# Ledger of designs, part 1: VHH binders against Maintenance of telomere capping protein 2 (MTC2)

Every score and structure here is a prediction.

Target 1, 357 residues: Maintenance of telomere capping protein 2 (MTC2), of Saccharomyces cerevisiae (c7gvl2)
Amino acid sequence: MGDHNLPDFQTCLKFSVTAKKSFLCMYRDSVSKEKLASSMPSTCDIQLKRAINDAYPGGGIKVTVLNSTTASLDSLATTHVKEFEIVIIPDINSLLQPDQAKLVKIMRDCTVAIEKAQSTRIFIGVVHWNNPVQPSGAAKDGDEAGKPAPKTRIFLPTSLRMGAWLKHKFWFACAPPYLDFESSTESSINTRANNSIGMAEEEKQEPESKRSIILNEEANLNDVFVGSTVRRYILDIMVHLRTHRLTYNAKAGGVYTNSLDDVVLLSRLIGLHSGKMFVSPSHVKEASRWYFPMHLELVQRSSMDSSLLYGSDPNLVDEMLEKLAKIKCEEVNEFENPLFLESLVVKNVLSKVVPPV
Positions, changes and structure headers below are counted from each chain's first letter, unless a header gives other numbers; antibody chains aren't numbered by Kabat.
F, E and O stand for the ipSAE by ESMFold2-Fast, ESMFold2 and OpenDDE, each averaged over both directions (binder to target, target to binder). V2 = 0.75 x the mean of E and O + 0.25 x the DockQ between their complexes.
[cut] marks letters that were taken out.
The coordinates of atoms that the task and the answers printed are left out; those that the model quotes come from them. Centres of patches stay.

## First folded at step 1 (VHH)

Design b01 (framework vhh_brivekimig_d4)
Fold by ESMFold2-Fast, scan of step 1:
Structure b01 (fold): chain B 357 residues (1-357), chain A 120 residues (1-120)
Amino acid sequence: as target 1 above (357 residues)
Amino acid sequence: EVQLVESGGGVVQPGGSLRLSCAASGFTFSSYGMSWVRQAPGKGPEWVSSISGSGGSTLYADSVKGRFTISRDNSKNTLYLQMNSLRPEDTALYYCAKDWLYEDSGFDYSSQGTLVTVSS
C-alpha cells in the first residue's frame, strides 16, 4: 500500500516540470554521512543530474547546483537564463532563517516570471533527515510553575527543520531517484553468480510492462475536465484538515487557500498520467496523499492546542504529544518517510470525507 | 510568554494610507525578526513582509512591494507597517508574528489581529 510512502522521483519530476512547480527530495542521513557531510552535496548532485538527464535526454533543461548556499542565493536573485532551469539546493534544511527568507523571495520572483512567460526556473530542495529526537532536559514552566510540581513541557520534533513558509513553496516531496549500480562496484557483491532464474533462457522481445505517459505538447493540461463537485470535494478535504484534532487551528492547519488550485493541478496530472481526460475522486485522493503532508502544520506544543481555550489540562496535551512523537520516531523508520505522521492525518481525513458519486 | 498586540487598522478608501503597529512583549524583541501576515475574508493566511532583528534587512511580498514599508523601534518593542496606495484586495485581518528559526515551528500569531477594510 502506498498511503504512507513517498512518491517516486521520476513521476514527481515529470509532473513538476509540466506544472512548473518546485518539489523536495528526501534523503535519509546516517552517522557516517554526517561525518562526511562536506561531500554530501556532490553525491546528491550526481544522482539527481543523472535522473534528470534520464528523464529529459533531449529536453533542453539546464541543471544548476548551489555550491555555496548564501553566495549562490545572491547570484540567483540577479541571474536568469533563457532555457528551462532546474536549481538543485543540496542542503535546503540546513539554511538559517535569513537565507530561508531570501530563498522564499527568490522562489516568489521565479513564480511571477513563469506567469509572465519571461523565464522558467523551478527548484529541487534536497532534505537530509534522521528520525526526529526530542531534546532531553526541556525547559520547565518558569514563573507560572508556582506550584510544587515543576513540569517539563513536551515539544513534538520535526525532521525537516524548515520554516513553514519555505516548506509551503514546494508542492510535494519524493523519495530519492532509483539508480542502477553501473557506476559503483561493491567489492563484496558476488551474489550475481549464476542465478538459474536469470540468463539460462533467451528472453525474446517483451511487450512493455509499463508505458510512461508522455504529456505531449498537443495535450493541453487545461483540457482535463474538473467538475464543480470534484472541486467541492477538495474543499471538503481542506476544511476537515484545517479542523483536525492534530492540526494547528491558528494557522488554518497549514492548508492555505492556494491549496485548492495546487490539488486541482496535481489531480489533472494524475488523471492524465492514468490515461483519463477527466478528474475522478480517486485522482483527488492520490493528489491529496502527495500534497497535503507537505502543507500541514501540526500542534507541536500544548500552547498551540485550541483545547486550552476551553480549560483543558496542558498535561493531557503533553501526553498526546508524547504518543505522537513515538509514532513519528518509531514508525517513520518502516516507511522511510519523515512526513509519516502528516500522511496519517491525511489518510484519516480521506476516510471520513465522502467523495461525490 | 510571547504577547503581540496589533493596532492601527480601520476603514479607508482606495489610494489611502494606514500605519499598523504591533506591541511586543515576553521576549527579547531585538533578537528576532518580525513579520506581518494577513488573512482576507474567506482566504488563507498570506505573508506580507519581514524585517530582521536589527532592522537592517527587509523583505516584501510582490503584491505589496513599493507600496508597504516595514519598520521597527527596538527601544519601544514595536513593529510598524506603513501601507500606502491601498487597494480593495488589501482588505484583511493583519497579524504581526515573531519570525522564527526553523526549530521554532513557524509564526506565533494567536492575537485577534487588526482589521483593514479598503472600500468605496
Scores: ipSAE 0.000, ipTM 0.129, lowest interface PAE 14.4, mean pLDDT 72

Design b02 (framework vhh_brivekimig_d4)
Fold by ESMFold2-Fast, scan of step 1:
Structure b02 (fold): chain B 357 residues (1-357), chain A 120 residues (1-120)
Amino acid sequence: as target 1 above (357 residues)
Amino acid sequence: EVQLVESGGGVVQPGGSLRLSCAASGFTFSDYAMSWVRQAPGKGPEWVSSISWSGGDTLYADSVKGRFTISRDNSKNTLYLQMNSLRPEDTALYYCARELFDYSGEYDYSSQGTLVTVSS
């Protein structure tokens, strides 16, 4: 995938199943008001179920669609299955704050269960972007004497409308699986019309065979070599992200200590997928482009910018943020990536950090 | 009216301990993730630690891991920071803060700050 594009769904799905990690799927909503509520959620559900079934036909994977209600979340917290389960959350970024907190707890408990080999449940969170975002922290002019009259403004609103804790439960974000309805329909008709030989005998459905394939891939993953120089390279990237001009220093730019292990794991998967039994700097760069954008916490308003402590003019910071907001709006449409600005930060850091030979 | 009132700051010798408390009022405390943020002389704000709404999840800055413990008592609407093995570089104004919306990484309310000085 490119430096500004979201990675493809099928690769992300296979990596996430092998790693037993949850991921986000980004759907661009239309600006239409009338059809959105009735069509987009059901289309999303159908597309994702088909894509999963295509990757793991007749396998040992159970797919469950959550209806994103408090009752559905409560039910999920108490329901357990023996099979590998993928839970689809159709509109994760529309969850209200208390439900986001409940989901974080459910996902934490699922991670513990995976570590104890009790069950395997991972999540695909569907993010609908391009919907109107209501301002978080609506402000009105106060009566405080000596305070400037101009309204405080958020120039770069939260890209996903998800809290940091919930975002950190997902390791990366991908593009949606696209369906070519016309070509697939035409292809099916053509193959049926030209079929002069009976169909091959159906093979018995073997869920355990699919589980053994997943287990074998996991075992091969553990054999992928990661040198100390590669680990130092990842740490250097993390430090540069934490101190980047556009990242929020008070939150360490969104880069926490567990990021090292996550990037190492993703780099191993990318290396293995490329046919290598060792991690190279190019694998780390690709893993970084996949992983970091959704985890970054950017400066959204001048009050978050540490340069104010050194006497920077708040108006110059506001001007910079306004220009970045304009770039984000224009380029997000071109690349179909709501994390475009975050991807630019990652690209900038990767260009400055010298990789090991 | 949202209020966050901190206490427990002071002067302590290197290797000593302090416990900061933050009393919250004017909102449903148990619905919000809470954070501790510090600002050392001549430096920008540094995030120290966060705790989820339930207290089930905690996060720490690398500089304080293994030395500081964040906790909360939702029945008392109080946030705590237990600081052990204090170092001169821990000298700062410490603020408790409420996240702008749960898990957003942004703050809408913060305390006025309590001074922690680590010197011999």
Scores: ipSAE 0.000, ipTM 0.237, lowest interface PAE 12.2, mean pLDDT 74

Design b03 (framework vhh_brivekimig_d4)
Fold by ESMFold2-Fast, scan of step 1:
Structure b03 (fold): chain B 357 residues (1-357), chain A 120 residues (1-120)
Amino acid sequence: as target 1 above (357 residues)
Amino acid sequence: EVQLVESGGGVVQPGGSLRLSCAASGFTFDDYGMSWVRQAPGKGPEWVSSISGSGSYTLYADSVKGRFTISRDNSKNTLYLQMNSLRPEDTALYYCAKYWDESLGYFDYSSQGTLVTVSS
């Protein structure tokens, strides 16, 4: 059961900084439980800045908070810094479609700049989510005068409320950092990137640990061995996710060609974090549990699923989707994970794919 | 949380001997088979030896059979590898691994390793 929780912020931050990848941070909105819920978005960036400063003390990283406006996006596109930069987007899933498209282009340009070793800028997208999500208004049987069931009814809404192109620019999703009250004055993160991030962490390790000889995380990643059998195992997982009953076949279940390289990279980071110079199947399973849930495209309505009940009554598919929506709405609250159903799909696939010997 | 700590590596001349140790914590040691795995510079990992949870059954790679002996002390939660007649090709980082399914050869967990260098 514990396997369904989102990974912790500090680990995700360190992995993302090392890999030069952007990630999502999942904040729960609970208006019914909190009278000052409207203050939550204003404190998320302060909390994230503190967590980043805690992970990289001494000001090795520049932190910028993006205002979700066209002018701020345009400014970000033209402003580049020498230092390693983390851009926080406090309410990414509230961006209007035109601004989401602008952000996708900016992120693509940043990826190209990283590949050319010109600059390093990664993004932390803050997603605000709330549950339960109600299915479409068909449950209200109080005013039907021969009105048929809605043909465009969506039973399983997207967990992130983001456009697919923007969603797939982010590597994985994590839980928020632990709130440590009270000192908003600590938001002074320095404008210098720490080139020895891996060394800085390792030198704080036990004196007898040989990890203290690690020079930097990025260089060490290239030394972590990934066998062809391990790569085949990842491909088998990807195929099973693409052909899963609950994944949307027309979009390959959200499992794109770049997923192999991403899972290989994440598996190397998990292996290195575990003190190993090779990737094992257990590292691949952990990487898969972190990576795939946010990328999965699930069947949302009967019209999207030609393979689930081929030639069957759409009402039977809708009934199944209503049951799944109940699991998504009721169980995600216990685990504080809006990707809980997606995590169950990944767990199901991992239980069926035999790891290599 | 599972933790494995290797020790006993070092530099030794060809024909020499070394004894590796692995201290285990965070799980019921005697319920799990344990393995030694090595990785030579620039090469993939190579399985060396395995021992059952009770210690009653041992397996060895052909390259080390007759030279290496795997053993365990369940009262101390410690795994050992006695290496005799060492050769330059035994030079590698040696890992202690928790092995949950011995029939499949699949490793549930492994440690940071201890370096063994055989050189003249």
Scores: ipSAE 0.000, ipTM 0.154, lowest interface PAE 23.2, mean pLDDT 71

Design b04 (framework vhh_brivekimig_d4)
Fold by ESMFold2-Fast, scan of step 1:
Structure b04 (fold): chain B 357 residues (1-357), chain A 119 residues (1-119)
Amino acid sequence: as target 1 above (357 residues)
Amino acid sequence: EVQLVESGGGVVQPGGSLRLSCAASGFTFSSYWMSWVRQAPGKGPEWVSSISSDSGSTLYADSVKGRFTISRDNSKNTLYLQMNSLRPEDTALYYCATEYDFLGWSDYSSQGTLVTVSS
C-alpha cells in the first residue's frame, strides 16, 4: 500500500479481530447515498459478509448487519452473545446526531466488556462517500470585517459526516474488500469457485478451531517488545501532529489521549505480521500512516486557526485553505481516499521527526 | 455518566502560581489518559497538557513547557495542573478532558475553572 492509499480490508480485519478494535470501511459512490431509500439494503453488506467468511471460514465469528435505525441500536444495547461478534453498520455516516450518540455509548460499553473478558463485539462502520463536501462560506460571513473586497470563501471540506465522538471509536479506515478481475490470478478465480461450492474440503483439513487461532494471535501480540526509545518516537510524532500548521491545535489536532496506546498496539501487530517479536521505527511509521489520518482534526476556517492569536491575516489563512481544499478535491478521487489531506499531513510529520537509530 | 468538575481557578498577578484540580467520576479514571484544555476570552480552545494513565508519559504545549506541570492521583480520581510563572496570556477558562467519552473539548459539558492573570 502507498503513502496515501487506504490499507487493504483483509489485513485490517485480521488486525482488528486480534486487537478487538473497530474499524471503518470506505466505499466510494459515484452518486450520493442520500438519493437512495433508507429501507434499501446495501450491497456492501453482502460483500463484507463474504470477505469475513473467507478470512474466518467455519462460522467461528458471528456476523450481524445493523439496519442503522434507533430500534436496531436499542436492540443491540440489550443483546448478549457468547461468540465473537462483528457488527456491520451500513451507511454509518448517515446516522443523525442522537443515533450517533447512542452508538458511541453502545461501543463504549462493548469496549468495557472486552476489557473485562465478558464478551467480544467489534464494529465495522461502512462509510459511503463521493467528492468532499464543500461547506457554504456563510459561517465565515461574520468574520469578514477588515477585508478589502468580498470574496467567495472555500473552507476545507468535511470528508465524512461523522461526529468526532463516533469517528474516534474506530481506530483506522480501510479500502473495500473487492477483487479486480482484470488483475486477479487464475488461482484467485478458482479460490472463489471453491469458496462457493467446496469450502468444506479446506475445513476438514484444519482441526484447529478459529477461537484457538484468535487466542494464539492475542498471546503472541502480548510478547512483542516495545522499547522506551520507540515509545518516545511515537510521542514525538504525536506532538508534531498536535502542533502541525494544518491541524486544529485547540482539539490537540484530533490526536486524543489514547493515541499512544493505539499506535503501540498497531505497531506490535505490524511487527508480528512481518515476522518480528519487536517494534522498529519502520513499524511505527506504517502504523502512523494507517492510524492518524482518521484521528486528525484539520483547520477548516480561519477562526479555527491558532496563528490568528499571533497576528496572522485571516484573508491569507483563507487563501491557504482554499488552495488546500482544491488539492483535497482533486487528489481524493485519484487515491479513492476521503482522508487524503490528513494522510498528507501525516507524511509531512513523519518526514520531519527523526526516528531512533 | 462521565462527570468532570474543575476547581482551583482565581485571580493572580503576573509571575504568580495556581494549582487546578479536576475531580472525575463515572468511569475507571486510572485506565485513561487525561488532558487540560483552555479557552481564552474571544478565542478558540487550546490544548495545554496530557498525562498517561500511569503518569509515565506527559505532553505539554510549547507555550506552557517548563512552567506548567500535569499530575494525577488515581486513588482520588483527581487530575492536577500546577501553573507557575503565570502570564496575562494564560488568562482563560480551563477544562479537563478524558478520552473515555471524548467529543472534542469545545463540546464537553463542563463548567471549567476561570484563571485570570492581571495586575
Scores: ipSAE 0.000, ipTM 0.231, lowest interface PAE 11.9, mean pLDDT 72

Design b05 (framework vhh_brivekimig_d4)
Fold by ESMFold2-Fast, scan of step 1:
Structure b05 (fold): chain B 357 residues (1-357), chain A 121 residues (1-121)
Amino acid sequence: as target 1 above (357 residues)
Amino acid sequence: EVQLVESGGGVVQPGGSLRLSCAASGFTFSDYYMSWVRQAPGKGPEWVSSISTSGGETLYADSVKGRFTISRDNSKNTLYLQMNSLRPEDTALYYCAKGLDYWESYAFDYSSQGTLVTVSS
């Protein structure tokens, strides 16, 4: 019930802007609407740009949509702006390996610039994904039946088609934005009218200024207390993830040393968002559910499996991995998360690690 | 079991051409980006080229750009590398690799011995 759902776009955007971190937005492609060799205009960039503008209507954040080409990446590497910039990459997992390498370098340089307080540029990578399912004759009206027809979801370890270095530059993944276009348009007109004719004092508290709320939260973020016991709990989770049966031990399961700082930061944001000035184990569990699925490297083949060092048969390991790649799922919402297998690993670890009291 | 079998290597003079082939089996070839990686004698591995699932997008290392052409035939589960204007510096064992993973960070799934390309006069 929600343990495997992607977090909502608005909360992810708010947290990412406050933390100055990049995140992924997961868009599911229809099986019947496959992309051909030539690129088509993506509507997701329009939706994301509108959602960002609705959250930050005043002029402090620049939104740039990147064409996913080598020339556009080269231009981005040499172009800097003084404002806080959000760069949307509308088809990040379709970038070829050298363009992924260039993007990693660009993002690293941007992180250094943020640390030096020289500029702020964060990225929203759009992942287009599809779950291969067997063809089903079930009509949409069939959802009014008590249960949907059984479906098989195939989770491929390479389903995102992102190199590990690029994947680890994004701290979490979210669902696509919810947009109420009519309500949003009316709200924008109303706030403009209020500004043009002189607004009452009460109207300055209107939700138009999400930016002012986020700036206030950024000022308060460092005041959120994280005890040594909570930090130890996060480290225990990280160790269990690194040594999990399904994680790739040679790469520490994808759980690098910097994961501690990232989970501490995300736990502070969750705590602050819940109205608390301290981090509890429940905040750590929620942060772990958001963060670690993006930061796990799973065993994809028997050659990656450490059990071979102890005499395991490669054929039996490959059979196990094949079975794990095929998950039968009857819940419709489980088809909306391309990181579902990684989420199961995180859930398993969280059930085994005893939280502090 | 995943298998990648490279072929087409040989000895060629500078300025010559060779076409490498990689026969893939044990996985859904059309679902994966494919790459060519090479390792020169006494040196570390170097990424050469990658191709998208449909073959609609290709990318090359600066050292081979304009000389090499990567292509694929999804109906035959086969990856190709057409190498033109070969230079002595192109002398290496060439490996077919599944996916887009960085060579420096992740080992490619080498289920074969590669194919040797020697460029010498």
Scores: ipSAE 0.000, ipTM 0.145, lowest interface PAE 16.0, mean pLDDT 71

Design b06 (framework vhh_brivekimig_d4)
Fold by ESMFold2-Fast, scan of step 1:
Structure b06 (fold): chain B 357 residues (1-357), chain A 121 residues (1-121)
Amino acid sequence: as target 1 above (357 residues)
Amino acid sequence: EVQLVESGGGVVQPGGSLRLSCAASGFTFSNYDMSWVRQAPGKGPEWVSSISYSGGSTLYADSVKGRFTISRDNSKNTLYLQMNSLRPEDTALYYCAREGWFDLTSEYDYSSQGTLVTVSS
């Protein structure tokens, strides 16, 4: 189902460049070997660099790949470039908490620099993920042969393995760009067979620089009309997400103040790319499907569930979380989406909130 | 119930070695980044080392880099800290901590009761 799939890389790249926002790219690992996982960044870097070059072939965008070390982060914090820069972080969810904190500070400083029109640096965080496994505690198979297995405390682990501070710096997540080797070979053969003479020699470049094109897209974006009824619709969605049964109420379900501005901005981009100079409720629904799954903070253990304040049995909450963890394990494979449960919450909210006619 | 139980502390001479262990229970150990934090007598807590959930990435405080090695065994739900070339300045209560994700103001979800390391001649 389209409601549960990650958006395409090419569209997400264009939107993020125009909006000057950072985004995540989700790569699925087929195996959980440490050395294999650490080698995956090199492949994704090649694919991402090629996809960026294909979208912006005329230059004007500098692409930097971060070697996920403390020294590389410290260097990045002091380096400023005049060009529009995209920094690729090859394995963002493998960063340890202290390095995640450093990255948050660097990204915050970059956002301030963008606001002051001093420089433009955005980030593509590469997330390597595997199908989640059902939560199991150390207690299920004890070393005590005659003892019944103790009941495990259920946790729903984070989908992205990122701290909330760092997750907050990225506005949405997309599927990776991929080109099947067979498809690439076939495309090359078809180009050679059908168009090698004439078309291969014809190179027609637009006179405008890529920097000029990006600036023109930003100007057009500001002209997209957002009515008061559309803004109220977004606020209604946000309220329903904050009060959803599965969201962590103490943290407003992850739906912070900036969510309104982000969804308005994303809705404008969707509207503009659909050829409209105004935002409709359908644009808001699509923006919500892209944006909110990554920004939701779900109840991950019984101690987070507000129903305990009203006398709910922790064991009943644990049973609910166990069922949800099973859904997460089984459905993620079908949709190739590590944020499937979050996307399900968003879909549920969108079905309840009445759009303005 | 989330529990972190440290062991392996003791008294050792300068230049000596100790290996600390942390037994984790009540959560899926393999899903969390883990850290060692220490508190010297009369001082505030100091972060020592961290390891990613898979064990593929490690990070160390400058004061211990090259002397300490953090590792984990996800099959045994156990975190380790191998401490070599110990100095009097390493004297502290050492805590095992699960790194936080849900609190914007906190770097750790849970900490343990700690194990004492004393380096003295």
Scores: ipSAE 0.000, ipTM 0.213, lowest interface PAE 16.9, mean pLDDT 72

Design b07 (framework vhh_brivekimig_d4)
Fold by ESMFold2-Fast, scan of step 1:
Structure b07 (fold): chain B 357 residues (1-357), chain A 121 residues (1-121)
Amino acid sequence: as target 1 above (357 residues)
Amino acid sequence: EVQLVESGGGVVQPGGSLRLSCAASGFTFSEYAMSWVRQAPGKGPEWVSSIDSSGGYTLYADSVKGRFTISRDNSKNTLYLQMNSLRPEDTALYYCAKDFYSLEWGDMDVSSQGTLVTVSS
């Protein structure tokens, strides 16, 4: 878990199953494009289904791969299963506005059903993204004189091609599970076998041992202590994010009322995962690095910055946005995160907000 | 301000090919993702394909994947859809659309009158 790296799929899966929350899986298209695979979204389905089966091999979780069409969404809205269900959406950011709105309603209804203990259905949305990295200034390409020109990456705020209401239904984003060339063939075979078994499991009771594991994890989560000073620390972080110069203030920077409960829940999971029965400020900082990049709306141009009302120079805001976009990076993995700029804002806020001692 | 003009539609036999074009004006074309959307008679709009601002990333509906190819020429402000192996089910009015995915509040982006594609035996 680095300051700017997406968390790993297996940890995100375990946390999301325990919390009964949905999450996004980010696939960088520009790297995948070199493989010339026209069916990359279908390959992602195979990889994700294998990773889920590896984490929960004894069954107890039904995995459904949603064909990202209006007909499939309409079918999903009326279909219910007794088992814990994970719905994989292979190209969530390919959905048009009306289908995104339908999915938001379906997800909202699923959340209500979980709260009423009627059924458990969570979602893994697969985001395919591309943020082309360009060299700064074409004029610098011709610099001879035998000296190396400094290389900078231009990292602009990345459009995930998702409406904010849909994006905020997912509590965090993770990196894809790793898959080797040889493993691709094995994964395909295993996915086929597990897919055929999945239908047979729809009418069957969840295995007792698997149900016990899920329930024990949920019970242990409720035992993790969160003090009032820790809750106040989270609120202080949220206020600083909402009022940050680079966040879109008119929309509270994307930091909504439910963010407190979400960060508390994630902090409990991180604490439990680290072997602690209490939440510390370090757990809150880690939870914040996972959660808030997905739940921030950044200023894309100076006209969105409310500080202009107070006589601020518009060129200063544009200069800051340009400086952030032109970041020199020693770590290549930092540029594999479509939420890199959001993660910088979170890092800045965490450095300014003093943890309770 | 924003104008999109589609062309290239027509009547073709099953298995035939057509190339649709969309000429864009009134905005910085190279900064926006573009999409093709179709509407069959008596049905709602169906998303067909999308391409990012650079042309390096493309997405397709399962019904057209492997048969249709979306592309763009940013120097000419033009979006294209190459349609191969056409089926009767592809019969629809085809529209190009600017950046549907960035419409945070469901704003309707500008679509022209579209171009009609009819696939008949």
Scores: ipSAE 0.000, ipTM 0.130, lowest interface PAE 15.7, mean pLDDT 70

Design b08 (framework vhh_brivekimig_d4)
Fold by ESMFold2-Fast, scan of step 1:
Structure b08 (fold): chain B 357 residues (1-357), chain A 121 residues (1-121)
Amino acid sequence: as target 1 above (357 residues)
Amino acid sequence: EVQLVESGGGVVQPGGSLRLSCAASGFTFSSYEMSWVRQAPGKGPEWVSSISWDSGSTLYADSVKGRFTISRDNSKNTLYLQMNSLRPEDTALYYCATYLDEFSGSYFDYSSQGTLVTVSS
């Protein structure tokens, strides 16, 4: 788990189940046209179901795979279960705005139901990503034989292709579970025509003792001590992130209010996982590396940059952002992390904020 | 309150042309990058083209480069997509979109309807 590597699926799953939080799983799209056209969502689906069963053997957690259609979302919105449910969304970043908005509402309603102890439903959003499309102005040099293309002021959409409201419903992103040769066999057995059979298997109930384990983990989590100095450290990190040169200061201020509670919760889980009943600054740094890249809104063009209020030249700002976009494209490919630039911002802030002793 | 209304779609023969329009309201159109996104039957959304706020920069997907031209008229709050040399593979519902907006919280603010383009003889 380095500064730019996504955390592993099994740890993310266990933390998310204990915290009753939703998370994203990042899958890089294959260059194989056959795999992209028909089998990729099915393969991811089978891998995730198997990984969940490995973490929580014997069933008891209901796993539902959403077909990412308006009808499936509408059905999900009206279905209420009393058991612990994990909903897998196989291609979350392919949803158009109206369906993303519906999903946000469904997830909000699920959070309310969890708070009222009425039901527990969390989501695993599967993000399919490719190398970002590089703007032509960033790659092409001019020559005298032709006319150089005008400098592009168009920056790439976020690599996740998700709206901020939807993105912020997930607390962190993880790497996909490891693929072995048996995954292909399982995908072959479970065809789309046999999906109903898979749904029947997903209805299997786990013994009550497994639910007790989850509840005991939640109780242990509440006992993990977080000092006022540690909470202040998290707030200092949040302030530095919000005022960072590359972060966008949205008019909807207050988005970071929920971030304190989320980072405290994640820090407690990391502390507990490391065998400690208290949160240290090192736990906060790790929680920040997991959490904040998902929740940063970066400046994409000069019109979003606060320096314009102080007389900065928009063309020079756009030139800087274009250079940063090129770096993002190159490094994202190397680290297999679509949030690489966001991770760099977090790393920069963590290097500057002095932790408490 | 952000609204985008697409028009100009229809049925056209392979090799034909269509011009799509998008009327924008509820935000300062002249300050935002605009994009065209399409969704073919049974497939996810595919980004097609983007244009900067001042029309100084345009970017195209490789599949449409050299055939499609994006443009805008900031005085009319209207985005355009001129589509030439249309192929059956261009058959899709076309949406105009603003890049990540403070109003919707979406990376793209889409019209609910879009405009349907069908390329068939």
Scores: ipSAE 0.000, ipTM 0.193, lowest interface PAE 15.3, mean pLDDT 70

